# Designs tried in a protein design chat: VH-VL binders against q8rwq4r167to367. Part 7

Target 1, 201 residues: q8rwq4r167to367
Amino acid sequence: LALEDIDGSPSFLEKALQFIEKYGTKIEGILRQSADVEEVERRVQEYEQGKTEFTFDEDPHVVGDCIKHVLRELPSSPVSASCCTALLEAYRIESKEARISSLRSAIAETFPEPNRRLLQRILKMMHTISSHSHENRMNPNAVAACMAPLLLRPLLAGECDLEDDFDGGEDNSAQLLAAANAANNAQAIITVLLEDYGSIF

## First folded at step 1 (VH-VL)

Design u02 (framework fv_umesolerbart)
Fold by ESMFold2-Fast, scan of step 1:
Structure u02 (fold): chain C 201 residues (1-201), chain A 122 residues (1-122), chain B 107 residues (1-107)
Amino acid sequence: as target 1 above (201 residues)
Amino acid sequence: EVQLVESGGDLVQPGGSLRLSCAASGFTFSDYSMNWVRQAPGKGLEWVSFISSSGSYIYYADSVKGRFTISRDNAKKSLYLQMTSLRAEDTAVYYCARGYDSEGLYYPFDYWGQGTLVTVSS
Amino acid sequence: EIVMTQSPATLSVSPGERATLSCRASQSVSSYLAWYQQKPGQAPRRLIYGASTRATGIPARFSGSGSGTEFTLTISSLQSEDFAIYYCQQYDNWPYTFGGGTKVEIK
């Protein structure tokens, strides 16, 4: 339902994703450069009041932030805590070939169909952007850095089922290291999904 | 132990071509992104090029775009940099550097080769 | 491109003293910043990644801090083996860029 309204028409999110794919590929810093918060809020309100189409002259940075707004406000994370755990387990496999195969299996076998569809749709847009990095300067790492916290939020919140790298009794430095590792793992996982998109989806 | 060994550095005239190689050992080469970083004599570090573990994603510094080509052969555990239309400004020690480390799978360069000197001069 | 500026260019400190090195990015790089040490005639060695995480085997006297555009590398009690040039590097966006380096000389 995140991609379709109740009547089956494309949702605000789906229309914003299509806009970025069509008009965002040549925009330097797309998905990373923030738009004015008031302009983003205004555009979201305009959609709610019936301005449901994005025109060619829209600000791509505003539309990018609309995507992030929708993802933050979703009732459920695009990737659940258990699905984050499955992705992290697959990602930790040292062999690249086995890692890609395990990520493909984790997504195909463990994700509920609506969550798999939503993740694949968002990654399709992200893959399109990163494929034009020579024009927009947004490589897979950069795109992943912008989007990973919105896609893998349970991983960052410590809601995954996997055991911690460090047991309880950590000092503040160890806690900061664990948080940094979680953020880097989230970015790295999304980066692999983007770099090997054609092999995984 | 992780080792990266560069070779191919030479004295070359302006406008010439040269191919650098980096031989990797002690780790699963196909699991890591690779980079070329250069350093002109007495100057700082300059990132040159990136190639992902699969070879699907490649990036270049603007100063070398269109003249240099990065490639890899995972079966041979080797990284390459084909340099064409060389300029005096390309004179530098060229390092190959690994993008992911064994501990956290982080992207900054955890291992570097010893470097190979490229001199572009008549 | 993101421009990385390091200061000072040269820092002279006595053994056992604290050395503080600064790195500034022309735009936010979040925490995607690494520090490297390079001794004459040697390849660089990674000290810090993620702005504040010490690489494996790096002594506790080295610490990194900062986020966004302002970053600091601190060597709390300088040893003779710490004579070197130190570089910061952002890995947030392409192209990857390095600072100009800070040369640490033991007084």
Scores: ipSAE 0.000, ipTM 0.452, lowest interface PAE 15.3, mean pLDDT 83

Design u03 (framework fv_umesolerbart)
Fold by ESMFold2-Fast, scan of step 1:
Structure u03 (fold): chain C 201 residues (1-201), chain A 123 residues (1-123), chain B 107 residues (1-107)
Amino acid sequence: as target 1 above (201 residues)
Amino acid sequence: EVQLVESGGDLVQPGGSLRLSCAASGFTFSSYSMNWVRQAPGKGLEWVSFISSGSDTIYYADSVKGRFTISRDNAKKSLYLQMTSLRAEDTAVYYCARDESYGLGDYWYFDLWGQGTLVTVSS
Amino acid sequence: EIVMTQSPATLSVSPGERATLSCRASQSVSSNLAWYQQKPGQAPRRLIYGASTRATGIPARFSGSGSGTEFTLTISSLQSEDFAIYYCQQYNDWPLTFGGGTKVEIK
């Protein structure tokens, strides 16, 4: 489980999420602005060498990138291909009320408990950040744009898309369009989960 | 595997003090808010106290304010309740209970309970 | 504090019948309400949270409904193992408060 180490103690990810909730809410561009790659790699390495706590004087952008690093390096997506399919099906419902209800049901009924907890935990941090958009300039769309590709990897890889298959042998323009549509769908799904967080979780 | 075990309940005279402990195992204790809930013999449940995962936020029932102190040691995976100026009406089984919240949520309902430890305050 | 009132105090139901338990809050708690089952000599067991969401592992015969100040727990086909005291709890505001409990006796 990405939130706990093998011995049951809080993982690097859980500690980083708590740091962002405590110190990141007033930081302009949090989760969007990148830190120096070498500083991020150094901080990840320091954790592995026993520096297991984040202190108040850490750079919030470095910690934000640590979260992204962990999610990127996960062996499997936080949301599996089948769960992405369930979310995409629910999202495509035209009525807003039915869509929200369907997303809530999809998460409650189809997600394995560890995946549901992981997604909910990450969305909680993201919701906290987006609720302080006046100070940090990161509204739900902006937070979703940064995080959705890391949370819904199978959707971006085309592993859960229910739309008609595109022709084999498509040129670069068709491939770019398909990738843009997948990215837009991922961002839109995460945006709904953030905007209606209290109705869904 | 995932469990809470209370200890420290005893017979104490009115005005006395007692410290309860709750040992957590099988989960990430430091990520959860914890509570004490008590139940007088033959009576209903009464919430006593709350402590957030980082000890930043603490709440008490009015009946125990100024007399009880909740604390936790995340390194030892333990929750404590220091009770002072005990009264006959504090006689109860004291349960350690975990919030459903993982982190700092507003899900202050209890998904995991210990078996309880009996505190009897009598002269 | 928000006072939670449960009714009836005691309910006697034959096996297989529907049992309906009520919980009323002195002020709105939205849907921030949980239900617990407690059997003699045991710690409480979580049944429902968010007024209507059944906890994992809880049989489908248990269901919750309501919002605001009026809430209901329904057991659609009471089994002998459902003999217990049931408590509602609000988590909308501090202090957290429980109802006085409803004792369900099987006839």
Scores: ipSAE 0.000, ipTM 0.430, lowest interface PAE 18.4, mean pLDDT 83

Design u04 (framework fv_umesolerbart)
Fold by ESMFold2-Fast, scan of step 1:
Structure u04 (fold): chain C 201 residues (1-201), chain A 122 residues (1-122), chain B 107 residues (1-107)
Amino acid sequence: as target 1 above (201 residues)
Amino acid sequence: EVQLVESGGDLVQPGGSLRLSCAASGFTFSDYYMNWVRQAPGKGLEWVSFISSSGSTIYYADSVKGRFTISRDNAKKSLYLQMTSLRAEDTAVYYCAREPTYDILEGYFDYWGQGTLVTVSS
Amino acid sequence: EIVMTQSPATLSVSPGERATLSCRASQSVGSNLAWYQQKPGQAPRRLIYGASTRATGIPARFSGSGSGTEFTLTISSLQSEDFAIYYCQQYNNWPPTFGGGTKVEIK
């Protein structure tokens, strides 16, 4: 399940992304505010039973949580471990102009086309939301905070960072610090991709 | 008074291009979602394209996707539709239409322009 | 996409009589339905939205009813200015779709 069903028609994810782009731009806290858990579970089950269309009067927060549910349940991350490493390396460049250029090159040169297409599609929706931050109060940093863990899962799982020495007697403290750093890096990377979306894609 | 005035309709040959314009007045154009809706001779209304108030969100009917480009210039209070690779089936009166509220998205149209006729014929 | 079917295609009525126009959706659209009036050579004009709410400036003789898949537009005492083509439109599902229209003409 990515953007298209087996017959080439738009997937549940693609339809949900389109809904958020059309109906979510003026919704305060969209993508951050959680919907009722029971409502989200019911809507996901309705999709599985053939109710694949989103109606105009759907709750945008429910649809946002449906997007997160789909991304969380994907068999593999939208961005692979090696691609996360490429993004992290590019992000560490001190010059803003060189950083943006390197991020663009990393995405163009290292990402398999299906992964690049999926990431670009999700970022398009996120960019649309953050472009209406005056109305919805979700700036690029806020949108990135909500979505980065779902997009850069290998980075948060510690599959991308170089290992120093985490096998010793301070494993627990070292793991907590590494997790915090990974979360900050993931959010920062996605924030740059959103702020400079037009230069990168 | 809210007014929408379209222009640019013409006779063009299949494969040709044409640019439509819609001039808005009497309201804060930058606050409203705008649409293009067309009507083939003797037939009903068909939605063509949507653009958000800022211009960041754009949608097209499947029949025109890849061939038409909607855009807006909020400083000039104008809406545009750039049409390429025109087909006989694109022959229609094209209306620009406003969605009724800037407080919540509603998919119906409260004000329409008078329309501009596009004829695609060899 | 949702298919909207209007019936009849043409309705012949005399001034002062009641006109009843029907609109059917291929699947439920709740109350997210609008009605438009179009006179020859003119732009459509919004009459009703939310299935039953009259737009500002629309005379009380126009009323809308229905929900789900079956909708009706009623003109209680037809005036000469009411002879036109009427379109229903759903906005429950994207893309918005219109009915084929009902022409109300003088008997």
Scores: ipSAE 0.000, ipTM 0.435, lowest interface PAE 15.3, mean pLDDT 84

Design u05 (framework fv_umesolerbart)
Fold by ESMFold2-Fast, scan of step 1:
Structure u05 (fold): chain C 201 residues (1-201), chain A 122 residues (1-122), chain B 107 residues (1-107)
Amino acid sequence: as target 1 above (201 residues)
Amino acid sequence: EVQLVESGGDLVQPGGSLRLSCAASGFTFSSYWMNWVRQAPGKGLEWVSFISSSGDTIYYADSVKGRFTISRDNAKKSLYLQMTSLRAEDTAVYYCAKGSDYEFPYGTFDYWGQGTLVTVSS
Amino acid sequence: EIVMTQSPATLSVSPGERATLSCRASQSVSSDLAWYQQKPGQAPRRLIYGASTRATGIPARFSGSGSGTEFTLTISSLQSEDFAIYYCQQYNNWPYTFGGGTKVEIK
């Protein structure tokens, strides 16, 4: 129920995404600049208590962090472990044209419908923000850095099934290196999806 | 090209039942929420029912709750509306309407069928 | 439910003239307002969404404005094919509701 509540109405996440698209495009550092965690928690609780609409005078940084809060708290990642594997395999193709084509195919052919819808919806908001980088200072790489860990959680958790992956349980240095490589890959994948959004979606 | 084709409209007696169908083509039917919207003769548009892409979330207008049932068959790319306990005020053209939640903004109807006429008359 | 009121019920204009249609919500709907065109015997067609964004393929002569409770659809230079009934729709809250329509007819 990420984009729709039980009664079919737009969810808290969908309303927050719409707010950022309407009011966040000219806000410097949107999605990067952190709001007070207590303010974010309070706003989430206010939604549960009946304040279900975001008004024009809300703090865009609080709304941006509400989006991150929802994604972080989802029981399952927006992109499953197997879908992360498909994206990573497509991303590793060295030809830029073939990479974009393979990412398009991976998303269209392997993603379950709800995961594809959720990812596309979030990327649409992210693409809108990065398209106004002259005003908000958030280019595709910057937006991807903020959002990739929340969208590709299994990749960061080492749950992807790849031959060049190494198992956990080795010493701490090997685990830290794997985590750093996974984080870099997640950001790079999302950056390509944003830079070539029109070609992929 | 997106196409929605309704069928099943007929003349029925009050208290009767009728099933409407909508055949979809030109888009990935299983990825979009679908709606029924009706229009009584000489009157405006009235939203009747919503069904999510998976079929798990269903919502009805108060005027039809308990009497109408919306359903979908994603394999057949078809939307249905089962109507029971029909009343004279249910007389309307019934439109199959596609939701635009894959594209901003959520909550609008980007494509409509041509409608099917239901007449409830004594 | 949010009640949508359109005015006037009927607007008589000549080809080439400007038509201005109003839509009022009983409570704020932000910019979550769409406009539809319906010709006799045809299905509705979405013209505008987000109060002011034209749908794909809609001519530039159609423009929407407003936010909150007051909205306007403007047709800058009416063509013969523009004589139709126009409906506004809010999607800010459930249930989704439509206005009663404004009929734009030839003077």
Scores: ipSAE 0.000, ipTM 0.427, lowest interface PAE 18.0, mean pLDDT 83

Design u06 (framework fv_umesolerbart)
Fold by ESMFold2-Fast, scan of step 1:
Structure u06 (fold): chain C 201 residues (1-201), chain A 125 residues (1-125), chain B 107 residues (1-107)
Amino acid sequence: as target 1 above (201 residues)
Amino acid sequence: EVQLVESGGDLVQPGGSLRLSCAASGFTFSSYEMNWVRQAPGKGLEWVSFISSSGSTIYYADSVKGRFTISRDNAKKSLYLQMTSLRAEDTAVYYCARDFSGEYGSDLPYYFDYWGQGTLVTVSS
Amino acid sequence: EIVMTQSPATLSVSPGERATLSCRASQSVSSNLAWYQQKPGQAPRRLIYDASTRATGIPARFSGSGSGTEFTLTISSLQSEDFAIYYCQQYNSWPLTFGGGTKVEIK
């Protein structure tokens, strides 16, 4: 399980998420700025060698990149292709209230429980960061831009069958806010999940 | 220290084209996101376009979308704005403005810490 | 888009007096609000960012306050060099938008 080790203790990912929530909220460009690749690789190796705790004096940018490293290396996407299509379908609903309700239902009904918990946990950290944008310069759109490709991999790989439909005679404000490509759709979906985190989870 | 110098402003007929340039010096240009902001004579500021540090993320104001193209050359430390199908309403001083950049392709909207002196574009018959 | 409204359009203040400039957003911009000073024939200059953080080199007489939709720029003891137009800008969401400006006249 991504959030727990086999013995039930918090995983590397869970500990890194907790660190960012405690020490990353006032760090300008957190999750956006890259740390030195060599330093990130060294910290991941240290975890494998038994240094399982993050101390208060760790570099938050290194820890942020450790989170991205773990998500990138997961054998399967946190959100499957079918779950991505469910999210995109819900996101395209015209009414804001109906859209939020449909996103909540899609997550509750189509996501396997471990995937729902993983997505919710990561979004909780992301929501915490974006709620401190006045200090860290990372609003929901910026956090989503950094993280969406790691969370909605099938959407970026073209494995989802939904696309922008501009000529159907429909005027959908949610669709108008999404950019023309898959990356912009992924970012927009994650942005809504962040902005309405409390209503969706 | 940090300098941004615009050039290319001229008098042009409606329907014409013009290319603006912004030469950057005194900082690592490839690490910063760049914007074009314009100001019509006697009027306020209007944001025109954004380009990420790598050039991969680009945004335009609705009023210029499809007519203007923003680009950058990090090796030459230069920002460009290619303007086509110019209208009288495009008459303005065009400023090059710098904002913060991160390595991970973020499209963070931000404030501007440095501005160029501007270059005047006049679209008139 | 988020509409930024500044008031008054023109403010006349004697040197040494307090000047208070207002900026209102059509929807919440959190603290993602900057203030710029522009003198005739010059480019804008950054004064305040994050609603209340003074930029490096900006005199202490300039202060910003507010969050959400209501923001204020205060110049506590106006100097002759403070004659300028002041603009607020939101950077909470795309597209970036500016207020219409407040012209500060020293008389």
Scores: ipSAE 0.000, ipTM 0.450, lowest interface PAE 15.2, mean pLDDT 83

Design u07 (framework fv_umesolerbart)
Fold by ESMFold2-Fast, scan of step 1:
Order: C-alpha cells, then structure tokens, then sequence
Structure u07 (fold): chain C 201 residues (1-201), chain A 121 residues (1-121), chain B 107 residues (1-107)
C-alpha cells in the first residue's frame, strides 16, 4: 500500500501528507511552487537512512514535491484507466446533483479498495489546502491543476476508453487538442471532488 | 532460508468448512504482506486474498468474498484462510505467497509448497 | 477485472532455440507485470517483475519487455530445465489476475 509500510506504520507518503495538512495551509503557492530536484532527492534518501519524521522546520515546498515525486514514481496510477472512464462518464452528466451522485457511485462501486483509499487520502489533504485558499492562494481549481495529472494519469495518456472520441488524434495538432481536452477534464473532475468532498466521501 | 509451509488441506463435502494455515520462517513475518493463491487441477493460477503486514488491509477475489476469511497471527508467524460454504469449484491446491519487498505489489517472491483442498461428495 | 490473455497456449521448441511468449492486458497496467515459471508438481517461481526486471538468481537468458497492454517474455536459448508452464500476472489493480499460461514443451 502507498499509505502504510508493510508493517502498518505510516509510509513516507502518509507522513508527507500529514506534514502538509499541519504546516502547509498558510504557505502561499503550496503544491504549485517547485523546490530544487536535488533537495527533494536528498530528502527521500534521508528517509531511507532513518530520518523518517518530518519536523516543523522542514521546507513545505520540498515536502509538497516529495508527495508529487512519490505519486509520479508509483508503478501504476492512483486511478486506473477503467476508473478514469467511470469518472469521466459521471462527470459528463449535466445536472450538478446527478453528477455528484454519479461520481460518488462510480467511486464507491467501481474503484478497488486500495485505489479508493489512496484517492480519498490524497483528496483529504488537497481539500484541507483549498479550504485555506484565503491564506495560501490555492483554491480548488488551482490545487486540482497541480495534482490532477498525477492522479488521473491514464486520462492524460489517452488510455481511457472514450466512446465518442473524434478521429482527431491522428496528427500533432489534433493530438495536442485532444491532450488539452483530457487535461481540462481531469482538472474539472478533481475540482468537483474537492468542492463537494463532504458529499462524495 | 525463507520458508512458507501450508497445512490443513483435506477432502470436504460441499457446504462444509475448512481452515488452512501457513507457517512462516526465516524472515520478519510482520514486515510482509501475504496472499493466498489457488490452482484447480490442470488449470491456471487464481488469486484468492491479500492481507497487509499489520493485518489492517484485506482484499478478496469476488468468487470467495463473504465465504473466506484471511487472517494472520504475527506473534505465531502464521497466516490463515478460513473457508466456509465450500463449493466444488473451490477444489484446488492453495498456496501462500509473500509479497516481494522490491515493490509493495512487485509480485510474489516466495511461495509455499501448497496444500490440496478437494470439495466433493 | 483486468483480463490477462497469454499466447500461444502451447509452444513447441527445441533446446537451444529462442522462445517468445506474449501476454496482453485488457487495459493499461503500466509496467505492473510479473512472470512466473511452474514445473509439474512444484510451486510457481518468480522470474520477472516490473515487466523487465529479472528476479535475483534468474539466468540472463530470461528477459521481459513491454508496457501498457502488450508484454513479452523471451528465453534466448532454451535449456532442458526451461520446459515448464509460464504465467503472467498484473498487479496494477485489485483483483490481482493471472494469464491462462503458456506451456513450453519439447518439439
């Protein structure tokens, strides 16, 4: 599991998520501003060497990048291709109330338990950050823009089974447009999950 | 040095119950997630159930959900599979398998010898 | 669930020849694929994980490749001890699923 080590103790990812929830809420641009790649790699190595706790004086931007690094390095996406398709189909419902209900059902009924738990845990942290947007300047749309590509990788990679995909992925310009639409859909889906977090989870 | 030894396989009638055990040695048992995998005679491999090192996270194949219960006793270094409402299609060699430590779900690096469960009248 | 399809079901090869085994996933599994070897009366043995990484102690003649939905296990120069059934397994999502197996037998 990504959230716990095999012995059930909190994983590196879980500890980093907890740090951001406690110390990242008042940091302007948290999750958006990048830290030096070398500093991120050094901090990951320190964890392997026994420095397993994040202290209050850590750089929040480094810890935020540690979260992104872990998600990027996961062998598989937090949300599988079939689950991305389920979310996209639910999101396309025009009624807001029906959309929220369908997203909740898709997550509860089609997601494998480990994927559901991982997604919910990450969204919890993201919801906490966006709830303090007056201090950190990161509203739900901004948080979703930063995190959606890491959470819905198959949608961005064109691996989701899209029923009405126009024959427009054939050349570079059409492929770029399709990729932009997929990115917009991923951000929009995650934004809804954040804005209606309490109704969906 | 790593060893997994299954036991408890038997001939049982449809609707019956049976408990399988897997004794682990040669490693820190509580550090590793464990699985049960079965193989019907002359057939392929089928994943049955997963339990994390702590026992906090448990998953089942749909075919056994509600009938089988996976558990572990870290102090005794043992893994268990309690089977109820057994069906003819549950007839198989049952293997316990350890999750590789290279990746949390990097496949199974050690397997026991298996224990045969036969469900027949 | 993710369906894993292996082909061919049976492959007849002479010692010293190359064997190529295919495994296809019904949806993308990235590189979350393992290969196992099983000989009659024995438990499976892990050969490859992460689609292409050889497990410790596995001879160099075994190699894995692929990503997404198409995967291949290659045995470059078959030895007599390589005649067995080979299974692929995805660990991208629950439930974990195995292919139906490819039996590699003597021609």
Amino acid sequence: as target 1 above (201 residues)
Amino acid sequence: EVQLVESGGDLVQPGGSLRLSCAASGFTFSDYAMNWVRQAPGKGLEWVSFISGSGSYIYYADSVKGRFTISRDNAKKSLYLQMTSLRAEDTAVYYCARVSDEWLYGGFDYWGQGTLVTVSS
Amino acid sequence: EIVMTQSPATLSVSPGERATLSCRASQSISSNLAWYQQKPGQAPRRLIYGASTRATGIPARFSGSGSGTEFTLTISSLQSEDFAIYYCQQYDSWPLTFGGGTKVEIK
Scores: ipSAE 0.000, ipTM 0.437, lowest interface PAE 17.3, mean pLDDT 84

Design u08 (framework fv_umesolerbart)
Fold by ESMFold2-Fast, scan of step 1:
Structure u08 (fold): chain C 201 residues (1-201), chain A 124 residues (1-124), chain B 107 residues (1-107)
Amino acid sequence: as target 1 above (201 residues)
Amino acid sequence: EVQLVESGGDLVQPGGSLRLSCAASGFTFSSYSMNWVRQAPGKGLEWVSFISSSGSTIYYADSVKGRFTISRDNAKKSLYLQMTSLRAEDTAVYYCARGTYYYDSEGIEAFDYWGQGTLVTVSS
Amino acid sequence: EIVMTQSPATLSVSPGERATLSCRASQSVSSNLAWYQQKPGQAPRRLIYGASTRATGIPARFSGSGSGTEFTLTISSLQSEDFAIYYCQQYNDWPYTFGGGTKVEIK
């Protein structure tokens, strides 16, 4: 129901995703450039007041930040901890062909239906944006960098069921390195899902 | 010391209205989503409504949609549930429960803190 | 909506014994499942989230397992303070739904 309100009408998220697909493809830095926080808050409030449709003259950067706002506020990550583990295991396969096949199988067989539909819907928008990188300067890696932390939250939180190295304690530099590696893995996974979108979905 | 304190529960006639409040303290209220959960006497838990940290996203259980309105005032660190067209089946203890931290990439961890509850009785 | 079914409705156990509680979802909820304990006159207390992660401060005798549609809460060596009603909850999809509860009572 992240894409639909309880009454079955398109949600704020679905309408924002449609707007970006329609009007965001030619906007340089779309999804990366932040809008004014005040404008984002205003647009969210306007939706609550009944301005539920996005018009063509809206600021695309504001709409992009609205998408991020909704995803961050969702009660559950679009990809659960167990699903993140499945994606990370598939991603670590050395063969590109086997990796893509394993990612497809993990998504089809492990993801709950609502999470699979939500992830696919968001990736469809992201794929559309990255397919216009010559105009917007947002290639798959750049789009993944912006969105991966919102899509693979359990991976960044260290909740995936993979064996970790035991160092006998944590220091600040080790924690920062671990966080950077998790962020790089999340970005890399989403990048593969975008680059091979047609083979995976 | 995270605290959630509900108030506003009362005895009301069918068709009446009540406004419940939940006062939060001990954490940054504006950074967390909030929920209302109810429990009829001797029965189980039923989720009622959700509101995001900013107030922009709201969800309701079908049983209360169109009759209840969830809202929040982040400056006052308070959560509200405006109840109208009350029915006998709305009789329950109403709990406010803390949801997800907005700025954390941690993801949802269900409801980590609950208030003590406030009793709403609807009877003719 | 996703229907959560708990069994048994009532479980009679002696102190020191193991209690195993079941929770079934009508659709897959992945690992997005929480367990709560409720004692008479008190608000629910979160024990487990993510199906198997113990909440901070929860004793090691409580453990959760399962994924998809079938979940269990196990209380090893049950203590006198563990007699309560236990609820499972899915937070995988809207609306959030709870099981009907399992009452763990003294034999």
Scores: ipSAE 0.000, ipTM 0.434, lowest interface PAE 16.4, mean pLDDT 84

Design u10 (framework fv_umesolerbart)
Fold by ESMFold2-Fast, scan of step 1:
Structure u10 (fold): chain C 201 residues (1-201), chain A 122 residues (1-122), chain B 107 residues (1-107)
Amino acid sequence: as target 1 above (201 residues)
Amino acid sequence: EVQLVESGGDLVQPGGSLRLSCAASGFTFSSYEMNWVRQAPGKGLEWVSFISSSGSTIYYADSVKGRFTISRDNAKKSLYLQMTSLRAEDTAVYYCARRGTYSSGRFYFDYWGQGTLVTVSS
Amino acid sequence: EIVMTQSPATLSVSPGERATLSCRASQSVSSNLAWYQQKPGQAPRRLIYGASTRATGIPARFSGSGSGTEFTLTISSLQSEDFAIYYCQQYNNWPLTFGGGTKVEIK
C-alpha cells in the first residue's frame, strides 16, 4: 500500500502529499520546478534513517520531487493498463457532460480499490495546488503536464490496447507521433480529472 | 555516489556483433529509465536507444533500428546493448546515461558513464 | 526530428570574461532543454536541465535561460577549467537530439 506503512501509519508518500498541501500551495512552479536529483535521493535516504516527518523548513521542490520519486519507483503504475484504457475510452467521448459521467463510471467500476484510493489521493493534492494557481502559477493543465506521465505510465508506454492497435514497425515517425499523442492524451485526461474533480470524485 | 561503468567495447569487423554492458551502482536502478548515447571520434553526441524502468517501452534511433537491441536486468542492476550487423559508421564511444527528473515528461541525462569504445573496421 | 543549432561553433574568450552560448530548436521544445560540458577525453557532464535549473555542484557562474526555440547558456566569469565543448539537448520529442556543440577556447 503506497499510502500506509505496514503498521498502518502514514507512508512517506502520504506525508509528502500532506506537506505539499500545507506548505506548497504558494510556491511558484511547485511540482514543475525540479530539485537536484542528489538532494531528492538524500531526503529519501534520511527518511529510511528515521527522519520520517517533513518539517516546515523543508524545500518544497525537494518534497515535490520525493512524490515523483515514489511514483516512479512503484513496481506497478498507480493506474493499470486496463484502467488507462477505460479512462482513454471515456475521455474520447465528445460531449463534455457524457465524458465526465463516463470518467466517473470508469473510475468507480473498473479500478481496484487500492488504485482508486491512490489516484484520488494524489489528485486531491494536485487539485489543491491548481486551485491556488493565482499564487503558484500552476493551473490544472500545468499540474497535469508534470504528473500525468507518472500516473498513467501504461498509456505512455503504449500498453493500452485502445491507443494504436498496431506496432509502428520500424518507422520512427509513426512511433514519435504515437508517443506524442499518448503524452497529450495522458495530460488531457488528468487535466479533466482536476478541472472536474468535484464531479468525478 | 551514482556510478555507471560501461564494458564490452572492442574492434569488430563490418557485419559483426558485439554486446555492451553498463553496471549501475549508488541508486535504485529499477526506478530509472536508461539510455545509450554514442559519440564518433571527433564528432558530437548522438542518442541511440531508450528503455523504460520496467523494460516495457523501448525506442531506437533510425540509424540502429533492426540491428541493435537494448535490454536491462534490474536484479543485476545492468543495462545492455546487443549490436548486430555492425557498420563502419557505428564506430564511436558508447555511453550509458541515466534519465534525470521526470517532471518534463521527457528525459535529459543526469549521469553518464565514462564510455566504452567500439571500432568497426576491416 | 527536431534539429538543434548551436552558435557560435567556436567561441574564443579570455579568462574572467563572460561567455554567452546560443542554442536554437527547429520547433518549440518548451523548457525541456539541457546543457552538458565535455572536456577532451572525458564523458559529458550535466550542467543545466529544464532550461534554467543548475545541477548539484555546478558553480553559480553557469546560468541557463530561454524557452520555446531560443536558449542561452551564460558563463559569467570564465575560469580555466571552463574551456570545453558545450552541448545543448532537447528532450521534448523523440528522437532525443543534441546541438553540434560550441567549443569554448582560450583567446
Scores: ipSAE 0.000, ipTM 0.420, lowest interface PAE 19.5, mean pLDDT 83

